# Ledger of designs, part 2: VH-VL binders against o60147

Target 1, 175 residues: o60147
Amino acid sequence: MLEKNKYLYIFRHIQTNQVLLSQGNVLKKTALFQLPYPLQKPVAPNGMRPAKLRKDHWVPLLKVEFPNESMFQSVFMQLLNYRKYRSVQPLTSDLLKLPIPVRRRKIMRQEVPNTIADLADILNKEKFPENSVRLQLSDKSDSEYADWPPSVQIDSEEIKLSRGFREKTTVDEAR
Key: E = the ipSAE of ESMFold2; O = the ipSAE of OpenDDE; V2 = 0.75 times the mean of E and O plus 0.25 times the DockQ between their complexes.

## First folded at step 1 (VH-VL)

Design a14 (framework fv_gimsilumab)
Fold by OpenDDE, second read of step 2:
Structure a14 (fold): chain C 175 residues (1-175), chain A 120 residues (1-120), chain B 107 residues (1-107)
Amino acid sequence: as target 1 above (175 residues)
Amino acid sequence: EVQLVESGGGLVQPGGSLRLSCAASGFTFSSYWMHWLRQVPGKGPVWVSRINSDGSSTTYADSVRGRFTISRDNANNTLFLQMNSLRADDTALYFCARDEGYSYGYEDYWGQGTPVTVSS
Amino acid sequence: EIVLTQSPVTLSVSPGERVTLSCRASQSVSSNLAWYQQKLGQGPRLLIYGASTRATDIPARFSGSGSETEFTLTISSLQSEDFAVYYCQQYNNWPLTFGQGTKLEIK
């Protein structure tokens, strides 16, 4: 459906708080390529790219509706670039003092706030018209990770979570 | 060809209600934001309300908030405007328009309008 | 809301003449301004948005310019079918707002 091309969904891992970006409300296996670490045991819980997408391990973090697909694509690509940029940055001295597993966990825990902040930064730079972008969060408190430009309208309602899938609708709840 | 056809207009007394419809064709209706606007003869158009693609978000002009409700039926390619507590100053020609969305809020296609007259 | 003021209110012109219409915004609307043409008994027709024309069906004689608070619609050589009312609209801020219109009439 063409409408889905206007929607950015961001998913978070329920254990590691890693973040995946999705075009549309269904998380695809190709999204795993967003994870920087190749497949090594142990898998996703330790911050590595799993061989198989476990949709049940991911929940929607936020949903963004853009006026058109082009805008979506622009923001999507910028988000990926921001992530890539962070991944190549030198580790801070404080992080280097930590054992590797602890270090990894700490970095992963920051993916959610970093991603949200990135999104806000990108949208601030874009200078879109007022209330032209609709943002819905699974947790309203997550909006506090950034200052949002006037172009962003934050919904008062939170996303009804559905692991690895689109937000639940009233029809889904009736099932 | 993109077509928008409004209907449901008419004469109503103050405090009355009307439901306007807009039949859309020639494009993927569910992919577009839609607007209602109105125009008094000899004056410029006035924005009334917008609705996003799936109907999950609606916005209203201050003058109609609480009285008007915009909705859509994507399965039937129809846009609606429920107008309650109508006032004399609601008298106008009402247009539905498609939001092109390329630049965030101009209307690239308009209907021919349906007239609404509120008079005692 | 942002107020758009168009000038002149009415312009009497002859076919073949160059026409310039003005739209002034009460505050900056960046480049988020559109121009519409409306003929009697019809809905508005989109002509220009930002610096772009509605490419395929709008004659090249129509052009738009301006930014921030001052905008201009130009018709390089007026044709008989161009006699109508022209409106500017900002889509930079909600609510969307229109100018009062400029009527082009035959001289």
Scores: ipSAE 0.014, ipTM 0.633, lowest interface PAE 7.2, mean pLDDT 87
Fold by ESMFold2-Fast, scan of step 1:
Structure a14 (fold): chain C 175 residues (1-175), chain A 120 residues (1-120), chain B 107 residues (1-107)
Amino acid sequence: as target 1 above (175 residues)
Amino acid sequence: EVQLVESGGGLVQPGGSLRLSCAASGFTFSSYWMHWLRQVPGKGPVWVSRINSDGSSTTYADSVRGRFTISRDNANNTLFLQMNSLRADDTALYFCARDEGYSYGYEDYWGQGTPVTVSS
Amino acid sequence: EIVLTQSPVTLSVSPGERVTLSCRASQSVSSNLAWYQQKLGQGPRLLIYGASTRATDIPARFSGSGSETEFTLTISSLQSEDFAVYYCQQYNNWPLTFGQGTKLEIK
């Protein structure tokens, strides 16, 4: 309870590079509503199966630890607003000239660098105390998509979790 | 149609400062991310700095961080690069370039460049 | 940082020839690879992005292919205005990096 909503968990789709934000270390099906139309709704090859959350297709991108719930809520809400803003922006003429499937792949591939840059932008606008926000990445090179403010401390260790952000148990390791 | 025109380059002594400008026309400047890049004759371009559409987020190459400041004036369609504590290895032709806007990285339009020489 | 190595460094060719330029990345850049043409006294001109998509108003004789670490730019029938230096650029990882260039010269 005390530390409820202190952590932001960010996941990346292994094939499409799409990003999902989560307040918990396990993705819920409702997270799929974050994906913009018409870029959401992955379907079976015949196009008839409804979209489903395939947890094995989402891997950790980064984890952000905030000093309190208020700061977490502020950043989380702003990040959601940035993502929504991108989805309603007019597409450039160059993107509009691309076939829909090519356009969608291009936009999806940019979600990781866009999300990281958006996060850094928000943290640069906020006046948080020095080293108060801790950032842990699955691939530290992803931190290079942005300039980070003094409030951010980037963990030297990368995320090595095998089931999303949940640590492997001895049973999982034996299996 | 799309045009980017750099200016402000020149000869300066080590430790000096220069401010580069890039005048944009033919597109909605305030909707695009912008880059500064530099090139030494006979070599490939080197990325220097990036700024988002409203100017609230900036990124710099390690070699210039703390010395250069990128900024923009959307009302006048102008991009700037303030260069302080200049070194001999900052000598190059400096380009402004437009990021496609929806992606991070490739530059769809470039200016012709403004030369910067740092020499005593 | 990702290093891009272009080959050959210089290529002497005649108009009408098919030209193939290579770009190799030190680690995977997916398909996030662009090609530029630069003529003397000019800034670079975007030719290809996403490894294979031609930019606006670029002639059909230019085509790109490849993925991950191996990329190719092909000019199917070289014209006199195509003699220039060609650069590849990756935008998969920051910082953005460019190859050292391939110079096309008249034979």
Scores: ipSAE 0.000, ipTM 0.487, lowest interface PAE 14.3, mean pLDDT 80

Design a15 (framework fv_gimsilumab)
Fold by ESMFold2-Fast, scan of step 1:
Structure a15 (fold): chain C 175 residues (1-175), chain A 121 residues (1-121), chain B 107 residues (1-107)
Amino acid sequence: as target 1 above (175 residues)
Amino acid sequence: EVQLVESGGGLVQPGGSLRLSCAASGFTFSSYWMHWLRQVPGKGPVWVSRINSDGSSTTYADSVRGRFTISRDNANNTLFLQMNSLRADDTALYFCARDFPEYLDEPMDVWGQGTPVTVSS
Amino acid sequence: EIVLTQSPVTLSVSPGERVTLSCRASQSVSSNLAWYQQKLGQGPRLLIYGASTRATDIPARFSGSGSETEFTLTISSLQSEDFAVYYCQQYNNWPLTFGQGTKLEIK
């Protein structure tokens, strides 16, 4: 009997702003299947080598701690469904008017605000107990992409991850 | 080897229908957006249609909208183009192409050799 | 739609020569321009994208330059396998459009 994780980790890509969800503090290669486009193409001429996960290209966006496994599973599955739903919607006329590289960049850049909004929407609908869900962000201004329910506590501490991932370093030198 | 092979072209009467197939091999087909393009001899290629990785989103050139349907079968690594109400100006060599997978600034990186479609009496 | 005009239409050259092909857009496409090589009986092969970035496994003799409306493809020392038709393509605006091609011929 293995105890399931009660933590949700969300990572953003440093170049494209694409988002990956993880059930643990380490990204696995299978998380790349969440993306509408592969981050890198196979290097072998026959296409036999799969894309490689570059852990140094992903930084923590946020971490969510749930009081139990059932709440974690419910939110995680719903968030995956929201992301899948967004990926299959027809492109808006506004997006279709944009040059293709600009369109792709705009869609990818929206993944951070969209994922945060989706997370908040799910948590608002679930009506969990007050202060039962703990949210830690790498950049607290990202919390402003949504209105959070009373069930959510926003932590002041930075996200702590396993070796091999970038941690947010705050440099405060205005002048 | 990464390869795309088109088939299903032929001679058809105006108003007729054809279904083109594109067999993909050597890569994870289900991870890529795919395109159909066509080319008249002596002219450059013309974009026809696009489909995303899971087949849920499609886009068409104005000249074929409502007549052509792009689809895919990821289980069998095959891309399709159903062509209805064919006109003489649909006569061309039809190519399938893989959308370049990396990031933001890249066009189609792998193409098939094409399948000829002739619409004539 | 954006119209791409290539010049020359046909160029007769010998192996070893330096070749420059031009592509002009009817309106700005920034640097969102690609070059393809097409040999008889084959589909197009991507050579250059982003106006100047070589695609995977493309020989160093191929180089691209330009921005906005004026672009060039250069082959620094033409090899026998380079005789083909070359197309430029813009992916700045929808729909995607291609030039009419430049044919490189022996002689």
Scores: ipSAE 0.000, ipTM 0.456, lowest interface PAE 14.5, mean pLDDT 78

Design a16 (framework fv_gimsilumab)
Fold by ESMFold2-Fast, scan of step 1:
Structure a16 (fold): chain C 175 residues (1-175), chain A 119 residues (1-119), chain B 107 residues (1-107)
Amino acid sequence: as target 1 above (175 residues)
Amino acid sequence: EVQLVESGGGLVQPGGSLRLSCAASGFTFSSYWMHWLRQVPGKGPVWVSRINSDGSSTTYADSVRGRFTISRDNANNTLFLQMNSLRADDTALYFCARLDTYYYGMDVWGQGTPVTVSS
Amino acid sequence: EIVLTQSPVTLSVSPGERVTLSCRASQSVSSNLAWYQQKLGQGPRLLIYGASTRATDIPARFSGSGSETEFTLTISSLQSEDFAVYYCQQYNNWPLTFGQGTKLEIK
């Protein structure tokens, strides 16, 4: 059996700018475990699992196409690790001076530029073939958060999706 | 107590089949990625297969692709590995392990179930 | 795939000694390197992840260091229960790969 192309779907929260990574074009509720700051009060008995995923609050940020499952898995794992690393690191002195609610908003707002920078860093470290990785963004200006290696081809067409994810929605479908 | 217990190993002829099970207890099984790994005595572990938390995504080592199928039953906290077309070089102790996405380490492993493929 | 080479293959040591185990990667794995301890008849036990962070309930005598291609695991004062085989594992690139192991045995 041949390996097929794999896609990484990256979503952004419309209000907080928090980022979620997904292996599919429809976000799963388990993706909420990626968030260090819960979006709502937990109602689960053990408090660890988020109660609900508000599908209408998450919009596509970008889509990454890999030539095979191995490359996808490697990049996806590294991105998750970068995000965990950031969540564990000590806060800068500037952030520590801020009240907790203000501090959290600033941290959450930086997830989009941080995720894009991390993705580019990973792709620059990997020696993938020229034009083997295809990026399609919802806002092309977000590509300016990083310098991309020759392995990356940025699609000239932006993702034209309505808000959130819907039963009929795919990242490539637009109206 | 967080625990993983493998079962289903045994002796089988080349070309035969076995189904391994891994029973999870003490944690929310449905929230974790799960792996199967195998180990030959005196050597390091070798990764075999991975399944995500809801079972929608699976990945296999090149050596087992097309022959092995990983699956999970979240209602009964059980992970499975269906092994078909077994070869002599599939002989190993098979472990299931939990991947903690926060640490990216496999922080819980079972004791292993032995699989011997010989004619 | 990334090949991890551990050294030495076997190390004979006495309780109370400081021991250092090495792991070299065939290409950079950043800090995405874990260490495991395996005793006879048992599955591996996670000691260190992210090259230097101790896993839950791991004694302070275990420490990890390194980045890119060169990594070390240090046991500051070896205890009798520490005689085991130690493996490094990278999670930077797929597939996940392990080193061949370093065996700590009683001198």
Scores: ipSAE 0.005, ipTM 0.495, lowest interface PAE 13.5, mean pLDDT 80

Design a17 (framework fv_gimsilumab; at its last look DockQ between E and O 0.03; V2 from the best seeds 0.00; counts 0 for: pae O 10.4 > 2, placed apart)
Fold by ESMFold2, look of step 5:
Structure a17 (fold): chain C 175 residues (1-175), chain A 121 residues (1-121), chain B 107 residues (1-107)
Amino acid sequence: as target 1 above (175 residues)
Amino acid sequence: EVQLVESGGGLVQPGGSLRLSCAASGFTFSSYWMHWLRQVPGKGPVWVSRINSDGSSTTYADSVRGRFTISRDNANNTLFLQMNSLRADDTALYFCARDLPYEWLGAFDIWGQGTPVTVSS
Amino acid sequence: EIVLTQSPVTLSVSPGERVTLSCRASQSVSSNLAWYQQKLGQGPRLLIYGASTRATDIPARFSGSGSETEFTLTISSLQSEDFAVYYCQQYNNWPLTFGQGTKLEIK
């Protein structure tokens, strides 16, 4: 069950800036279950999770290459745990005063910076070898949400893909 | 091979205490949220308690709050349930279960075989 | 607390038949519903989550559908190993709750 190199793919929703984590370069419908929703009675029926996966609404945010499965699994599970932790925290009184649509948008706008900061925090706590983890961003300025450890090599070239994480080919460029 | 093995069940009088253990193997225990559930024969399972991956957050069903304590020892891959002030209606088969990875569901992809707890006489 | 009501309570069927089991929620649970199989003396086995997504290593003969308050589990061609008790479980609201079960018995 081991792949040689393991990739973490992170997508951003084009309208809401919600974030989805993926082991594959194409999102599956089950990825929507990563989006937190309250497991408590006094919430809207849909919470913050869209009813269906609209694949045309999710674009690359970043890609992380790990040299092995063990490093990938450690980081991936910790990222999911950070997000679960936030989903079970009580809402602040300031958030509770907002109309539900406004509250949702405010929370969702923090998912990109929070995810990037979480990733960096995890990588700073891990003792991975220097330059063992390659990070590529769709927008290099997003790296400014965090301080990165020596284990991380940030690619100078941004991700240029429109949907999915497949590399462009001569056929794709002709389109 | 992924396994969960419960132990520590038995017969106890009302008001007594038991400590259940759940030994985990075949996966990175410290990365998973873990749960206890219980089941009376002929009925569906009933959720009891949850603990996050590092043990910093716990949640309990109302029926056990204040009497049961969930904990974990990540160094030894073990989940615990300390059960105090036991009542006859705590009689059940107790399961530990692993929360589904990657999905944030509160659904359980790995269960143990269960350890029986009987509170009577 | 959300109550899940399963029907039928018991179903006598022969191998090879198509089986449909129902689960009704007292309130909307969106698509946050799972199905489990439990054989005597064993822990439950996750079959379906998200109302319609098969768990790892679950045969294609198991399928789920529904949303909000009405859900079904279908076994397209019943095998001898499928005789068991089946439970639905919601994870939309805490506390997490299960249905009372549907027992599949050999006719």
Scores: ipSAE 0.006, ipTM 0.552, lowest interface PAE 9.4, mean pLDDT 83
Fold by OpenDDE, second read of step 2:
Structure a17 (fold): chain C 175 residues (1-175), chain A 121 residues (1-121), chain B 107 residues (1-107)
Amino acid sequence: as target 1 above (175 residues)
Amino acid sequence: EVQLVESGGGLVQPGGSLRLSCAASGFTFSSYWMHWLRQVPGKGPVWVSRINSDGSSTTYADSVRGRFTISRDNANNTLFLQMNSLRADDTALYFCARDLPYEWLGAFDIWGQGTPVTVSS
Amino acid sequence: EIVLTQSPVTLSVSPGERVTLSCRASQSVSSNLAWYQQKLGQGPRLLIYGASTRATDIPARFSGSGSETEFTLTISSLQSEDFAVYYCQQYNNWPLTFGQGTKLEIK
């Protein structure tokens, strides 16, 4: 039996720590639409949406395995909504005191912990069955950014680092 | 006996509103995800909306998003569907259904008998 | 959305006969497939989930098989109370979708 399209991969930018979500182990160019700030000639380190995806600038942060694609889709869409909501929130007084480039960098640095926390919050709210969701991290310490519900089983093994994609397995689908 | 009983259906004009109710009995209502589905005579059921056990998460079919709201009152073992901006193509028999417990999300082991909704001028 | 196509649309059969109903998915649904029986004036009744697991209190004459895109519901020996419409339903992808149904009628 084939298991398809039930894997969430989260990638981080190696310089800016920005985050991209992916269905499947291959990061697609359409993922760039997740970045909030488009620029005509952007450079990724500046936190702007580049015209082209540089896969070699992104590394896997975590992998989530769901029982089916329905659960994946639900969580994926909610993660995007959380990101969008955060992007329109008023800035704190402390951030407003900083130059715009510095401010942007500080916000980007929080994307990894924020995304992990968002994922945990979404999973807590969904109330999936116990041990129905499998979580694997590139760095196990990243799991400490959130409290995980009983539905989440954290893998004892860390995912291997691979820029722009993860190694294809018999159950993983390249998209 | 495990049972679901729908109510609140009726005749309404286009643009009107209805509120459907589903009374649950015979099981721990607050432990189950619940769904609304609808069926046109001679056709298969169509999924409408889902709500998780405590109501913190809801999902809708594209055809009803922004118009329908699913909610629940666990204290009174009742599921609701608020239907606004009703259209002719919303005409159907509406069922509430219980999600299969804990193992397979999206299959339904308990159904009501349905409540009819007719949208017509 | 995933489209489920059932065949045949109508089947005329006699009590005691073996009945086989088919359900084809437009894309893989793994084993996340359920079968329902619906009689006139009633809500659907769950028969099979997970493609092959019988629901509680379902007679042994009902069985399900298949995976990915091809599924089958079998009634080993049709009983008089089995004349109804049968639906398959996938819960692998949102939105959840049903087949158009197969009607079993008396020959």
Scores: ipSAE 0.207, ipTM 0.725, lowest interface PAE 2.4, mean pLDDT 88
Fold by ESMFold2-Fast, scan of step 1:
Structure a17 (fold): chain C 175 residues (1-175), chain A 121 residues (1-121), chain B 107 residues (1-107)
Amino acid sequence: as target 1 above (175 residues)
Amino acid sequence: EVQLVESGGGLVQPGGSLRLSCAASGFTFSSYWMHWLRQVPGKGPVWVSRINSDGSSTTYADSVRGRFTISRDNANNTLFLQMNSLRADDTALYFCARDLPYEWLGAFDIWGQGTPVTVSS
Amino acid sequence: EIVLTQSPVTLSVSPGERVTLSCRASQSVSSNLAWYQQKLGQGPRLLIYGASTRATDIPARFSGSGSETEFTLTISSLQSEDFAVYYCQQYNNWPLTFGQGTKLEIK
C-alpha cells in the first residue's frame, strides 16, 4: 500500500532561526529556495541550483500529521505561499532604520514565530474535524505564538532529535 | 530554449489504455516538479497529477486516482502518464507543465502544446 | 473547492485600448493567484503569479493587482498579439482550480 504524504516536517536553522518546510523527514537542497536571507534569491521561474545544504545546521522545529493527503497538500501549499508573500513585502520604516546586518538578523529570528502563526492562521480558516491535526514540537513553548483551533491536538511529548528528524548513525553502536 | 513536447494521444474505446509522454529540453529536468493537466475545448484547464523531482512523491486528482499513474525518467528527460480504464469524460487535450522553482508552488511557468485524447466507442 | 469566476466572458476591443479583466474567488486565496494567456492551438502561457509578479519575458503592459477574493489583470495598451483567452488560477487551496476564461476578440 502506498504511504501518502500526510506529514509536514518543519526545520529551524541552529544559528539564524530561519525555517524550512519539507514533505519528507530529510531536507532536499531545493528547500533552500525558501530562504530570503542572508543571500536573497530571486523569485523567478528558473531552476537555478541552490547552494550546498548543511544538514547538520538544521534541527526539528515541528512535525504536523494530517489525516489525509488532501489536507496536507492544502496546508503545505498555503504555508509556502505565505512565506513567498512575506519575502516580497516592503520593509517597515522601523526595520529600514536599522543597519543591514542587524535588520537581517531581526527578520530571520522572526521566521519561527511567523511560521507557527501562519500555520495556526491556515488551520483556523479551514474547517477540519476536531482533533484531526496532530502537532509535535521540539519546544512546546513555541505553541504559544498562536491560538489553535479545535482541529489541532498538541502532543505532550516533544521531539528530542538534534540532527534533523533522523538519529545520528554511528559505526560503533554494536559495541 | 525551454520546451515540453507531449505525444502518445489518440482515439481509444472506453476501458482502453494510453501512455502519454512528455519530452523536456533546455533545462535541468531532474530539478523540477512536473504536472499533467487536461483541457476540454472552450473550457479552462483541469489539474490531473503531479510528481516531485526524484519521483518519490505523486498526487492525483480524485477523478483519475487509481486509474492513472504518473512517472518520470530523469536520465532521458521524459515525463509519463499511464492512463488505464479510460472513460468518455477523460476526453481532452493533455498538457505537461513545469512547476515554478519553489518546492510545490502549484503555478506553471512552462507548458507543452498538448496531445489530444479521445475516448469514444 | 474554490470556484473562480471571470468577467466578462467575452470582450471585443481594438488595438491600443486599455483592458481590465476580473477574477473573483468564492473564498480568500490571499495573493496566490496566477494569470495565463492561451492562443488557439497552443498551451497556456504564464503571465502573472502571486497576483502581481510578472513572469519571465512578459511585457510590461501586463500587470496584475488584487488580493483575497478580487483580482484584476490589466493590459495597458492592447497589441494585436494579445487577442487570446485569459485564465486565472488559484494555488492557495487544494485542489488547484482555474477560472472559466475571458476571451479577448477584435472589435
Scores: ipSAE 0.006, ipTM 0.535, lowest interface PAE 10.8, mean pLDDT 81
ESMFold2 (binder alone), look of step 5: mean pLDDT 93; pTM 0.951
OpenDDE, look of step 5: ipSAE 0.000; ipTM 0.596

